VHH binders against Uncharacterized protein YNL108C. Designs and how they scored, part 19

Target 1, 262 residues: Uncharacterized protein YNL108C, of Saccharomyces cerevisiae (p53929)
Amino acid sequence: AIENIYIARHGYRSNWLPKGPYPPPPTGIDNDVPLSEHGVEQAHELANYISKLDVKPEMIFSSPFYRCLETSKPTVEALKIPLYVDRGVGEWYKPDRPIIPEPATHEVMSKFFPSMISPDWEPSIIPSNKGETEEDIFERCHKFWPVFIDRVERKFPNVKTIMIVTHAATKSALGMNLLKFSSAKEPIDNKGTFIRNGSCAIDKFELVKGENESIPFEEREWKLTMNGNTSFLTNGEEMNWTFMNAFEAGSDADIKARRAAE
Key: E = the ipSAE of ESMFold2; O = the ipSAE of OpenDDE; V2 = 0.75 times the mean of E and O plus 0.25 times the DockQ between their complexes.

## First folded at step 6 (VHH)

Design w01 (from b1 with S57Y; framework vhh_7pa5_2; at its last look DockQ between E and O 0.01; V2 from the best seeds 0.00; counts 0 for: pae O 12.9 > 2, grease 28.1 > 24.2, SAP .729 > .668, off the site)
Fold by ESMFold2-Fast, scan of step 6:
Structure w01 (fold): chain B 262 residues (1-262), chain A 124 residues (1-124)
Amino acid sequence: as target 1 above (262 residues)
Amino acid sequence: QVQLVESGGGMVQPGGSLRLSCAASGFTFSSYWMSWVRRAPGKGPEWVSYISGSGGYTYYADSVKGRFTISRDNAKNTLYLQMNSLKPEDTALYYCAKLYSSSWYRGPGYFDYWGQGTQVTVSS
C-alpha cells in the first residue's frame, strides 16, 4: 500500500519573467509554457533536496504539461526512477478561458523528454475540454484519488512512496481532498494555515491509517507532514497561489495583478 | 491527418504587398501557436513570425518587424501573413508552421510544417 505521497508544483515559468518576448511553447500548444532558466535551477534544487530525504519517491506521476515534465527531469535523473504521465493531475483552466489546451500526446512528450516517460499508464481521470469551475477541479481531484491509488497499488504492489508533479490549483485540490476537506478554501488547522504552492514547493502526506491495499481510499487517513516546503530553494517561496487569488495561477492576469501590487 | 496548405504567393516588385493564407486541418487549430517560416534560395529556414492560439501575442523577426503582420481566424482555421514594403531579400518559399519546438529560445529548434509552401518573388 502507498504510505507516502509527495506533491510538488512545477518550477518558475518562462512567461513569469518581467519582460518578453516570451518564446512559443516547445510543443506549440497554447499555455504549454516551459520553465525559465530560474525554474530549471529550482527543479535541480528540488532534485538535490529529494535525493537527500530518508524516504525517497519510487516513481513520479506528472501532469502532461511541459513545465511539469521539465520540473520532474532532474529528479528522474538523480533517483533513476520511472515517470508516468497522468492527465488527471493536469492544469486547471476556467470555462470562460478562450482556449482550453489539449495537452501533448505521449509521442510528442517523448520527443522532448526521450527515454524519460513510461508508455503504459492510462489517465485516472481526464479534465473537461470545456474548462472547469472551482467546484469542478475540486471534484476532479476527489474522483482522481480512489481510481489512482487503486491502479498504482494493483500495478505496483511493492511501491510505498510516490511523487506527483502538478500545478498550484491542482496541488491544493489534491491535498485538501486527501485530507478529506470539502473545499480548497478551508484552512488546514485552527491557526488559518493553508497549503502553500510556491514554484517547486513540495508537500508530503503520510498514511496514518489504512496501510493495507484491500482498504478502500475512503477508509484511509492521511497527515500533511510537509506543507509547500521551499526551504531548499536559493530564493525560497516564489509565486505562491491559493484559490483566494482572483485569477488562474500563473496567467497573464495573475502576473499583472501581482506586479501592480508591488 | 494534420495538414497545412499555404497560398497567396506570387511575383511583386520592390515596395509591393502580398497576403499569404494557410488553411489548417486535422488538429484543434485554436489550441496551437502558429508560425510563418521562409527558406530563401540556397539558404536554411528562417523564422518570420509567430502568433499565440488566441492571437493575444505576436512576435516578428527583426528583418520583417514593422512591415509584416501575422493574424489568424480561428473560426476558419486559417493563418495569415500580410506582407508590406516587400524587399528583394524577402524572396523565399513561405511555410505555415504548427510550432513543435521553440528551443531557439535556449538553442536550436525546429518547426513542424506540411505542404509545399507558397513562393514569394520580389524582383524588378
Scores: ipSAE 0.042, ipTM 0.527, lowest interface PAE 7.3, mean pLDDT 87
Fold by ESMFold2, look of step 7:
Structure w01 (fold): chain B 262 residues (1-262), chain A 124 residues (1-124)
Amino acid sequence: as target 1 above (262 residues)
Amino acid sequence: QVQLVESGGGMVQPGGSLRLSCAASGFTFSSYWMSWVRRAPGKGPEWVSYISGSGGYTYYADSVKGRFTISRDNAKNTLYLQMNSLKPEDTALYYCAKLYSSSWYRGPGYFDYWGQGTQVTVSS
């Protein structure tokens, strides 16, 4: 039964750099941008941090987007653990986008990440191809958890610790659903704390001590024991995002707004 | 089925201009970066330019910067290449391609689909 869940956001994107030219997406899919060199360094720092943890992930479930697979790669290599792609932890796109990107297929991604992506894992849920409101992604993540955990525990009954590599909005919505909040816009405590979602930031959720593992997932209680940790990163927290931001996380509009505020 | 059909090639004198078009079908055009690639006689494929799905980002090979302009019309599923100040070394068969890349900052490495091409000949 799963007892520990790490959730990490992908590293610093290539198109967040102050000046181009920026590389085209390796897959050719719009918005499927790769990490910057800085983001690759963050991914290595994350892997080094994870390698020193007492409780290590035994497998990774990654968003199908290139930057998440890139972020996962150093940890897969360091820990020699399997990785699966699940579209259910994919990116959030608002409904007013003119086109909602479809992620690359397993076959296409395997050309860029040979021998890294394990086969035979169907998506737990598929995000809407019409975009999602804030309520829609929160509901997607709500539906994701019981389906996903049941499948993981049935297929991998001896695994207790997993890691999800995803995007800021999805990370936040997944975590808030685990903590049984009604929206991603609530503080998680009486001090006004929110989940932190910096690039390469990592959460840890632990199953409440003493709880029976055979209890249905929706009855289980989780606690957040590591909130968006970036202490292992040379530059600390960067590009933190919450649903209180008017723009999609890391979008051109978000970057433009951040630069205007500087 | 993906289909890319190039047109607009022809013969021009050095310094002349030509506008290439590529009609795309069989995929969600606006979701993909698109490329122009050329093949000169006896040489392998050389990328010329890319453009993002939205059209907001464009990149050019050093040999064509300032002379060529890539653009797209997502409503018409059409990719364009405006070629100005043409030189004899621009003579090639020009292809429209759906872009894949194995590295960034270094140009395209893998092309998913490309058309039959349109010939551009620049003669003195």
Scores: ipSAE 0.000, ipTM 0.346, lowest interface PAE 11.6, mean pLDDT 87
Fold by OpenDDE, look of step 7:
Structure w01 (fold): chain B 262 residues (1-262), chain A 124 residues (1-124)
Amino acid sequence: as target 1 above (262 residues)
Amino acid sequence: QVQLVESGGGMVQPGGSLRLSCAASGFTFSSYWMSWVRRAPGKGPEWVSYISGSGGYTYYADSVKGRFTISRDNAKNTLYLQMNSLKPEDTALYYCAKLYSSSWYRGPGYFDYWGQGTQVTVSS
């Protein structure tokens, strides 16, 4: 049974830089932007950090978007562990967006990441192509977990520790569901703490109850033992986002608002 | 029913070679991607290589690239892994796995089945 779950946000995006020009999406897909050089550095720092952990991930499940695969790559190389893509941990897009991006296929993405992506994982759940409300993304993640964990434990019965590489909103929604909250727009404690979602920030969840796979997922209890850790990053936490923010994480509107606040 | 039976494992010295085989039955072998996966003691599973149904596409993990060769004989329903220049770090239980090809073309596939594994030990 899965005992430990790491969840990390992708690194610093290229289009978050204050000045352009920004590189086009390598995949040609709208909003499938690559990491900046800084983001790639963060990804390496994350890999280095992970490589020093006592409990290391044995597998990575990544969002299908380019930036998440870039973020995952150094860790994959460092630990020599398999990486799978699950659309269920893909980006959150609001319904009012003119375009809801569809991720690149495995075949396409494998051209950019040769020999990195294992071709043997179906999506646990597929995000709506009509966009998602805040409630929708939370529900997606709610539905995702039991399907996902069942598959992992069935196919990889000896695996105990996994890592998910995803996006800020999805990371929050995933975590909050593990913690059995009803919304991602509430603190996780009485101190007003939120799950922190800086670039390459990493969470850890540990199984408290339900030590074996015979326990239904719904009855398993998880503890957040690491919340948005960025202590290993040279520049510390950057671009933190929560559902309390007014804009989609990393969106142009978000960036604009952040700059205006500076 | 789908069956995958690995063979060819054993103990070899560093620098040695082994050839693994996987006998497949219970499905149209040539229609599916196949893979080798290994699990070393105390480590998680690592995909080693995969090959398309026709054999036209092969992929390797960086750790084995240049040393291992995946191939298949569709007439014999057999998957192979030629392992050369073996290293101690290659010591693992090696599994043959069937992939869900229909999913592959639409996106990531799925490990439908894998065998019981064959042990490879590289030691001086």
Scores: ipSAE 0.005, ipTM 0.206, lowest interface PAE 12.9, mean pLDDT 90
ESMFold2 (binder alone), look of step 7: mean pLDDT 84; pTM 0.846

Design w04 (from b1 with L99G S101P S102G P108S G109E; framework vhh_7pa5_2)
Fold by ESMFold2-Fast, scan of step 6:
Structure w04 (fold): chain B 262 residues (1-262), chain A 124 residues (1-124)
Amino acid sequence: as target 1 above (262 residues)
Amino acid sequence: QVQLVESGGGMVQPGGSLRLSCAASGFTFSSYWMSWVRRAPGKGPEWVSYISGSGGSTYYADSVKGRFTISRDNAKNTLYLQMNSLKPEDTALYYCAKGYPGSWYRGSEYFDYWGQGTQVTVSS
């Protein structure tokens, strides 16, 4: 049974730099933006940090977006672990967005990340190609977990620790569902604490009850033991996002709003 | 099968204008950045311009900035290049390409488009 789940947000995007013009996506897909050089540095710092943990991930499940694959690469190389792509942990796009990008195919991703992406993993859930409301992304993550964990445990019965590399909104929705909350907008404690989603921030969830394979996922209990940890990053926490933000995480509109707020 | 069919080339005198078109099929056109690339006789390919899927962001090579305008019509799956103030140095075979020029110049990504190109000749 799975006992430990790490969930990390991708590194600093190229379009988050103070001034453009910004490089277009390597795949040519709308919003499939690469990391900045700073983001690549964060990805290496994350890999170094993970390499020193007592409990290391045994495999990675990444969003199909370039930034998440790029963020995962240093960890894949450092730990020599397999990486699978699951569209179910993909980016959140609002329904009023003019274009909902379709992520790159396995063939295209493999050209940019040769020998990194393992085949033979079907998406646990496919995000709507018409965008998602805040309720929709939360429900997607609610449905994702039991399907995903069941498939991981059936295919890899000896694996205890996994890592998911994803996006800010998806990271929050996944974590809040794992903790059995009804909304991504709830605090996790009575002090108003929220899940932190800085670039390359990493959460750790540990199984408290239900490690026996005979216990269904819905009856398992999880504890958040690491909340958006960025202590290992040279610049610390950057680009934190919550569902209280008005704009999609890391979008051009989000970046302009942050800079205006100073 | 991805197909890109370029048209609109021709012969024009220096200072003239031409509008190139690229008809795209076999993929979700609006989801991809699109590029124009040219190849002059005896030279390697040169990137000209690229445009985001929505058309909201455009970029140009320094050699054509201020003279060329890239645009797209996603309802018609068509990419355009409006070329003004043409110079003899603009004489080339012009190609429409799916994605960024970097992907077009990276070996296995060279053939992410299909077409013969459209010839532009600028001479008196």
Scores: ipSAE 0.000, ipTM 0.396, lowest interface PAE 10.8, mean pLDDT 86

Design w05 (from a14 with G53S S54G G56S S57Y S59Y; framework vhh_7pa5_2)
Fold by ESMFold2-Fast, scan of step 6:
Structure w05 (fold): chain B 262 residues (1-262), chain A 124 residues (1-124)
Amino acid sequence: as target 1 above (262 residues)
Amino acid sequence: QVQLVESGGGMVQPGGSLRLSCAASGFTFSSYWMSWVRRAPGKGPEWVSTISSGGSYTYYADSVKGRFTISRDNAKNTLYLQMNSLKPEDTALYYCAKLYSSSWYRGPGYFDYWGQGTQVTVSS
């Protein structure tokens, strides 16, 4: 049975820099933005950190968005592990957004990340193409876990440790569902601590109960042992986001609000 | 301080109906998934139903599917359970609670908080 799950947020986006013009998305898809040079540096620092861990991921499951694949690349190369794309850990877009981007196909992703993406994985769940409310993204992650874990354990019965590379909102919703909280807006402890979602921040969840693979996912218990860790990054935590924020993580509106607060 | 107050229980004949209510205070009710759990005499707690924060997603135990309907009114901070076609085996103390588990998958579950409960007795 899977014993360890790492969940990381993508690195610093190119469109988060204070001054444009910004590079167009390599795929031509709306909001499929690449990392900045700074974000690429963060991705390398993340890979270096993971390479020094006692318990290393044996495979990566990435969001189909360019920034998540780009964030994953240094770790794939350092550890020589397979990477699969699962649309179920894709970005959160609100229903009132003018365009809900459909992510790149496997063929398109493979043109930008040759020899990195394994083709043999069906999405565990597909996000709505009409956007998602906060309730919808929380429910998506709730439905994701039992389907995803069952499929991973059936296909890779000897795997104990996996890593998911995703987005701020999705990372929070996944983690809060894995810990069996009833809201993404709850603190994770009695001291008011929330999951931290800086760029290239990494969580670690460890299995407490349910180590036998015959135990259904819903009966397993997990503990958060690393919360949005950015201690290995030269510039520390940047662009933290929670569901208490007014704007979508990393959106133009979010960036404008952060700059105004400076 | 978090408070949950259940009401609406009572005695009914088999085939009858009851509507349970749970008044919530002390937290942002509209941000949380909520559940109904029951405990029959001499038995452990059994999960009955769960509803998502906005009411769009509902889940039911096999034993109550098609007979019970969970709903919520976020403007009133109130959770409801409409119970139809009641059976003697539905006799239990009913609690509302925040679900801290995946018990809507019909597996084991536990809760971080629940109220005092409301008694439902189904007998001829």
Scores: ipSAE 0.031, ipTM 0.530, lowest interface PAE 7.8, mean pLDDT 87

Design w06 (from b1 with L99G S103T G107S G109D Y110A Y113I; framework vhh_7pa5_2)
Fold by ESMFold2-Fast, scan of step 6:
Structure w06 (fold): chain B 262 residues (1-262), chain A 124 residues (1-124)
Amino acid sequence: as target 1 above (262 residues)
Amino acid sequence: QVQLVESGGGMVQPGGSLRLSCAASGFTFSSYWMSWVRRAPGKGPEWVSYISGSGGSTYYADSVKGRFTISRDNAKNTLYLQMNSLKPEDTALYYCAKGYSSTWYRSPDAFDIWGQGTQVTVSS
């Protein structure tokens, strides 16, 4: 049974730099932007940190977006573990967005990340191609967990620790569902603490109850033991995002609002 | 399935103009960056220009900056290249392609060229 789940956000995006022009997406897909050089450095720092943990991930499940695959690469190389792509942990796009990007296919991703992406994994859930409200992405992550955990435990019955590499909104929605909250906008404790989502921030969830893989996901209890940890990054926490924001994480509108608030 | 059909090439004198078109089908055109790539006789392929899915961002090779303009009409699933002040060295077969062209010269399979191209000949 799965006993430990790490969830990390991708590194600093190339389009978050103060001045353009910005590099086009390597895949040609709108919003499929690569990491900046700074983001690649953060991904290496994350890999170094993970390599020193007592409990290491045995496999990675990544969003299909280039930035998440790029963030995962140093950890895959350091730990020599398999990586699978699951569209169910993909990016959040609002319904009013002019274009809802469809992520690259396995074939296209494999051309950019040769020998990294394992075949033989079907998406646990596919995000709506019409975009998602805040309620929709929370519900997507609610439906994701029981399907995903069942598939992992059936295919890899001896695996106890996994890592998911995803996006800010998805990371919050996944974590809040795992802790059995009803909304991604709630604090996780009575002190007003929220899940932290800086670039390359990593959460850790540990199983408290339900260690038998025959027990349904609904009967398992999880504890958050690491909340958006960025202590290992040279520049610390950057680009933290919460559902209190009106904008998609890392969008041009989000960046403009952050700069106006300075 | 995915098809890209180039048109609008021809013969022109130095200093002349041509407008190339690329009709796209089989994919959500507005979701992809689109490129123009050319291949001159006896030379390897050269990236010319590309444009974001929304049309809000455009990039050009140094050899064509200020002379060529890339644009798109997402309602018609059509990509354009307006070529002004044409030079003999612009003589080439022009292809439109889905995606980012700058990485394909290290990995040809990463780049989709689906048409026969359209020939542009600029008289000496």
Scores: ipSAE 0.005, ipTM 0.394, lowest interface PAE 10.7, mean pLDDT 86

Design w07 (from b1 with S101P S103G Y105F P108S G109E; framework vhh_7pa5_2)
Fold by ESMFold2-Fast, scan of step 6:
Structure w07 (fold): chain B 262 residues (1-262), chain A 124 residues (1-124)
Amino acid sequence: as target 1 above (262 residues)
Amino acid sequence: QVQLVESGGGMVQPGGSLRLSCAASGFTFSSYWMSWVRRAPGKGPEWVSYISGSGGSTYYADSVKGRFTISRDNAKNTLYLQMNSLKPEDTALYYCAKLYPSGWFRGSEYFDYWGQGTQVTVSS
């Protein structure tokens, strides 16, 4: 059974730098933006941190978006572990967004990340091509978990530790569902603590009850033992995002709001 | 099957104008950044302009800034390049493309979606 789940947010995006022009997406797909050089540095720092952990991930499941694959690459190289793409942990796009981008195909992703992406994994759930409300992304992650965990445990029965590389909103929705909250907007404790989602921040969830693979996901209990950890990053926590803001994480609107608050 | 069909080229005198069109089919046009690329006689391809899927972001090569305007009509699956104040050095075969230009990507360049091109000749 899966006993440990790491969930990390991608690194610092190229369009978050104060000066443009910003590079177009490598794939040509709208919003499929790459990491900045700073984000690549964060990805290497994350890989170094993970390589020193007592309990290391045995495989990675990444969002199909370029930034998440780029964030995963140093860890894949350091640990020599397989990476699978699961569209179910993809980015959150609001329903009235002019374009709901469809991520790159396996063929296209493999051209940019040769020998990194394993070809034998089907998405556990596919995000709506019409966008998602806050309730929709939370429900997507709710439905994702039992399908995903069952498939991982059937295909890889000896694996105990996995890592998911995703986006801020998806990371929060996944974590809050794993902890069995009803909304991504609730605090995780009676002290008002929220899941932290800085660039390259990493969560760790540990299984408390349900070590037997025959126990359904809904009956398993998880504990958050690492919350959006960025202590290993030279610049610490950057670009933290929560559902309390009305903006898509890392969007132009989100960036403008942050700059206005300075 | 992806198809890109360029049109609107021709012969024009220095200082003249031309409007190029690119009709796209076989993919979700609005989901992709699109570019114009040109190839002058005896030279390699040169990136001209890039436009985001929504049309909200545009970028231009220094050689064409202020003279060329890229735009798109997603309802018609059509990309445009308005070329003003044309110069002899603008003489080239013009292509529309996605997943270009060279040098913007950290990995391999991808040129699979170039059309046939449309010839622009600027001469007296």
Scores: ipSAE 0.006, ipTM 0.445, lowest interface PAE 9.4, mean pLDDT 87

Design x01 (from t01, 14 letters changed; framework vhh_8emy_2)
Fold by ESMFold2-Fast, scan of step 6:
Structure x01 (fold): chain B 262 residues (1-262), chain A 122 residues (1-122)
Amino acid sequence: as target 1 above (262 residues)
Amino acid sequence: QVQLQESGGGLVQPGSSLRLSCAASGFTFSSYWMHWVRQAPGKGPEWVSYISGSGGSTYYATSVKGRFSISRDNPSKTLYLQMNSLRPEDSAVYYCAKGYYRWSGSEYFDYRGQGTQVTVSS
């Protein structure tokens, strides 16, 4: 049974820099933006941090978007572990967005990240190509978990620790579903704490009950033991996002609102 | 099957204008950034201009900035390049392209069309 799940957000995006020009997406796909140089540095800091943990991930499951693959690369190289792409942990796009981008194919991703992306992993769930409401992405992550965990445990029965590299909204929705909450907008404790989603922030979830693989996913209990940790980053937490502001994470509207508040 | 078909080239005098068109099919046109690339005889391809899927963001090579304008019409799946104040050095085969682009100026094109010849000469 899987006993430990790390979930990390991608690093600082190139389009988040205060001034352009911003590079076109390497894949040509709308919103498939790469990391900034700063984001690449954050990805290396994350890899260094993970390499020093007592419990290390044995494999990575990444969103197909370039920024998540780029964030994963230093950790793949440091730990020499396999990386699989699962579209089920892809980005959240609202239904009113003019274009709902479809991510790059395995062939295209492999050209940018040669020898990094393992074959033979089908998506656990495919996000709607018409966009998602807040309820839709929460439901996607709710449906993702039992399918994903079952497939990982069947294909890799000796694996106990995995890492997912994803996006802010998806990270929150995944974590809140693991903790069996009904919404990504409620606090995780009686002190008003929310999951933190800074760039390259990492969560850790530990299995409390259900170590026997014969126990259905719905009967397993998880505890959040690391919440959006950014203590290992030189600049600490940056670009934290929550469903409270209602903007797509890292969108122009999100960035504009943040800078207006400063 | 991805298809890109360019048109609108021709022989013109220096200082003239031309509008190139690219008809796209076989993929969700509005979901991709599109670019114009040109290639003069005996030279490698040179990136000219790039446009976001929505049309809201455009980028130009320094050699054409202020003279060329890229645009798109997503309902008709057509990409355009308006070329003003044409110079002899603009003479090349112009290609509409879908694919990879690296900010460092290294390009890898997933697909490009057959091209349309532009010749600027007296």
Scores: ipSAE 0.006, ipTM 0.428, lowest interface PAE 10.0, mean pLDDT 87

Design x02 (from a20, 17 letters changed; framework vhh_8emy_2)
Fold by ESMFold2-Fast, scan of step 6:
Structure x02 (fold): chain B 262 residues (1-262), chain A 125 residues (1-125)
Amino acid sequence: as target 1 above (262 residues)
Amino acid sequence: QVQLQESGGGLVQPGSSLRLSCAASGFTFSSYWMHWVRQAPGKGPEWVSSISSGGSSTNYATSVKGRFSISRDNPSKTLYLQMNSLRPEDSAVYYCAKVQPYYSSGTWYSHFDYRGQGTQVTVSS
């Protein structure tokens, strides 16, 4: 049974830099933006950190978006572990967005990340092509977990530790569902702590041992032992996002609002 | 660990209304989609209705759409089914259920995990 789950946010995006013009997405797909050079550096720092952990991921499940694949690459190379793409951990897009981008196909992703993406993994859930409300993405992640873990444990019965590389909103929704909360807008404790979602921040969730190790996934209990850890990054926490923000994480509107507030 | 306790069934005449309740314990009720499933004598289980964890999304079988209304109260960990304009064909044991969904070949499937005794609804003149 899976005992450890790491969840990381992608690195610093190219469109977060102070001035454009920004390069077009490598895939040509709307919002499929690559990491900045700084973001690539963060991805290497994440890989170095993971390589020194006592409990290392045995495989990675990544969002299909370029930034998440790019963030995963140094860890794949350092650990020599397989990477699968699961659309179920893809980006959150609001219903009022003019275009809900369809992510790149396996063939297209493989052209940009040769020999990195393992075939033979069906998405655990496909996000709506009409966009999602805050309740919709929370519910997507709620439905994702039992399907995903069941499929991982059936296909890889000896695997104990996995890593998911995803986006800020999805990372919060996944974590809050795993901890059995009703909303991504709740604090995780009585002290007002929220899940932290800086660029290349990493969470760790551990299975509560004992009787819970033998029960069906939906009845298992998890504890959060790392909350958006960025201690290994040269610049620390950057671009933290929560569902209390007015805009989609890392969007042009989000960046404009952050700059105006300074 | 998981317990579901249905109530509110009974003997009623065609055209009557009933409100079924399901008290949940042993899991974080507010985190799960909840469902109503019924089973008539000599027939297999029939899905009736589903409600999302926050209550914003509901689905109904075509046979009950417009007559039945599913709702939930997360603070009290209770699921409800309001049944209006009852018909003889609605006679069945009604179970509330949580589900363990799985995704395969572009289709969403679910396995119902109901552990309650059910509540009998009989619609007869």
Scores: ipSAE 0.000, ipTM 0.115, lowest interface PAE 19.2, mean pLDDT 85

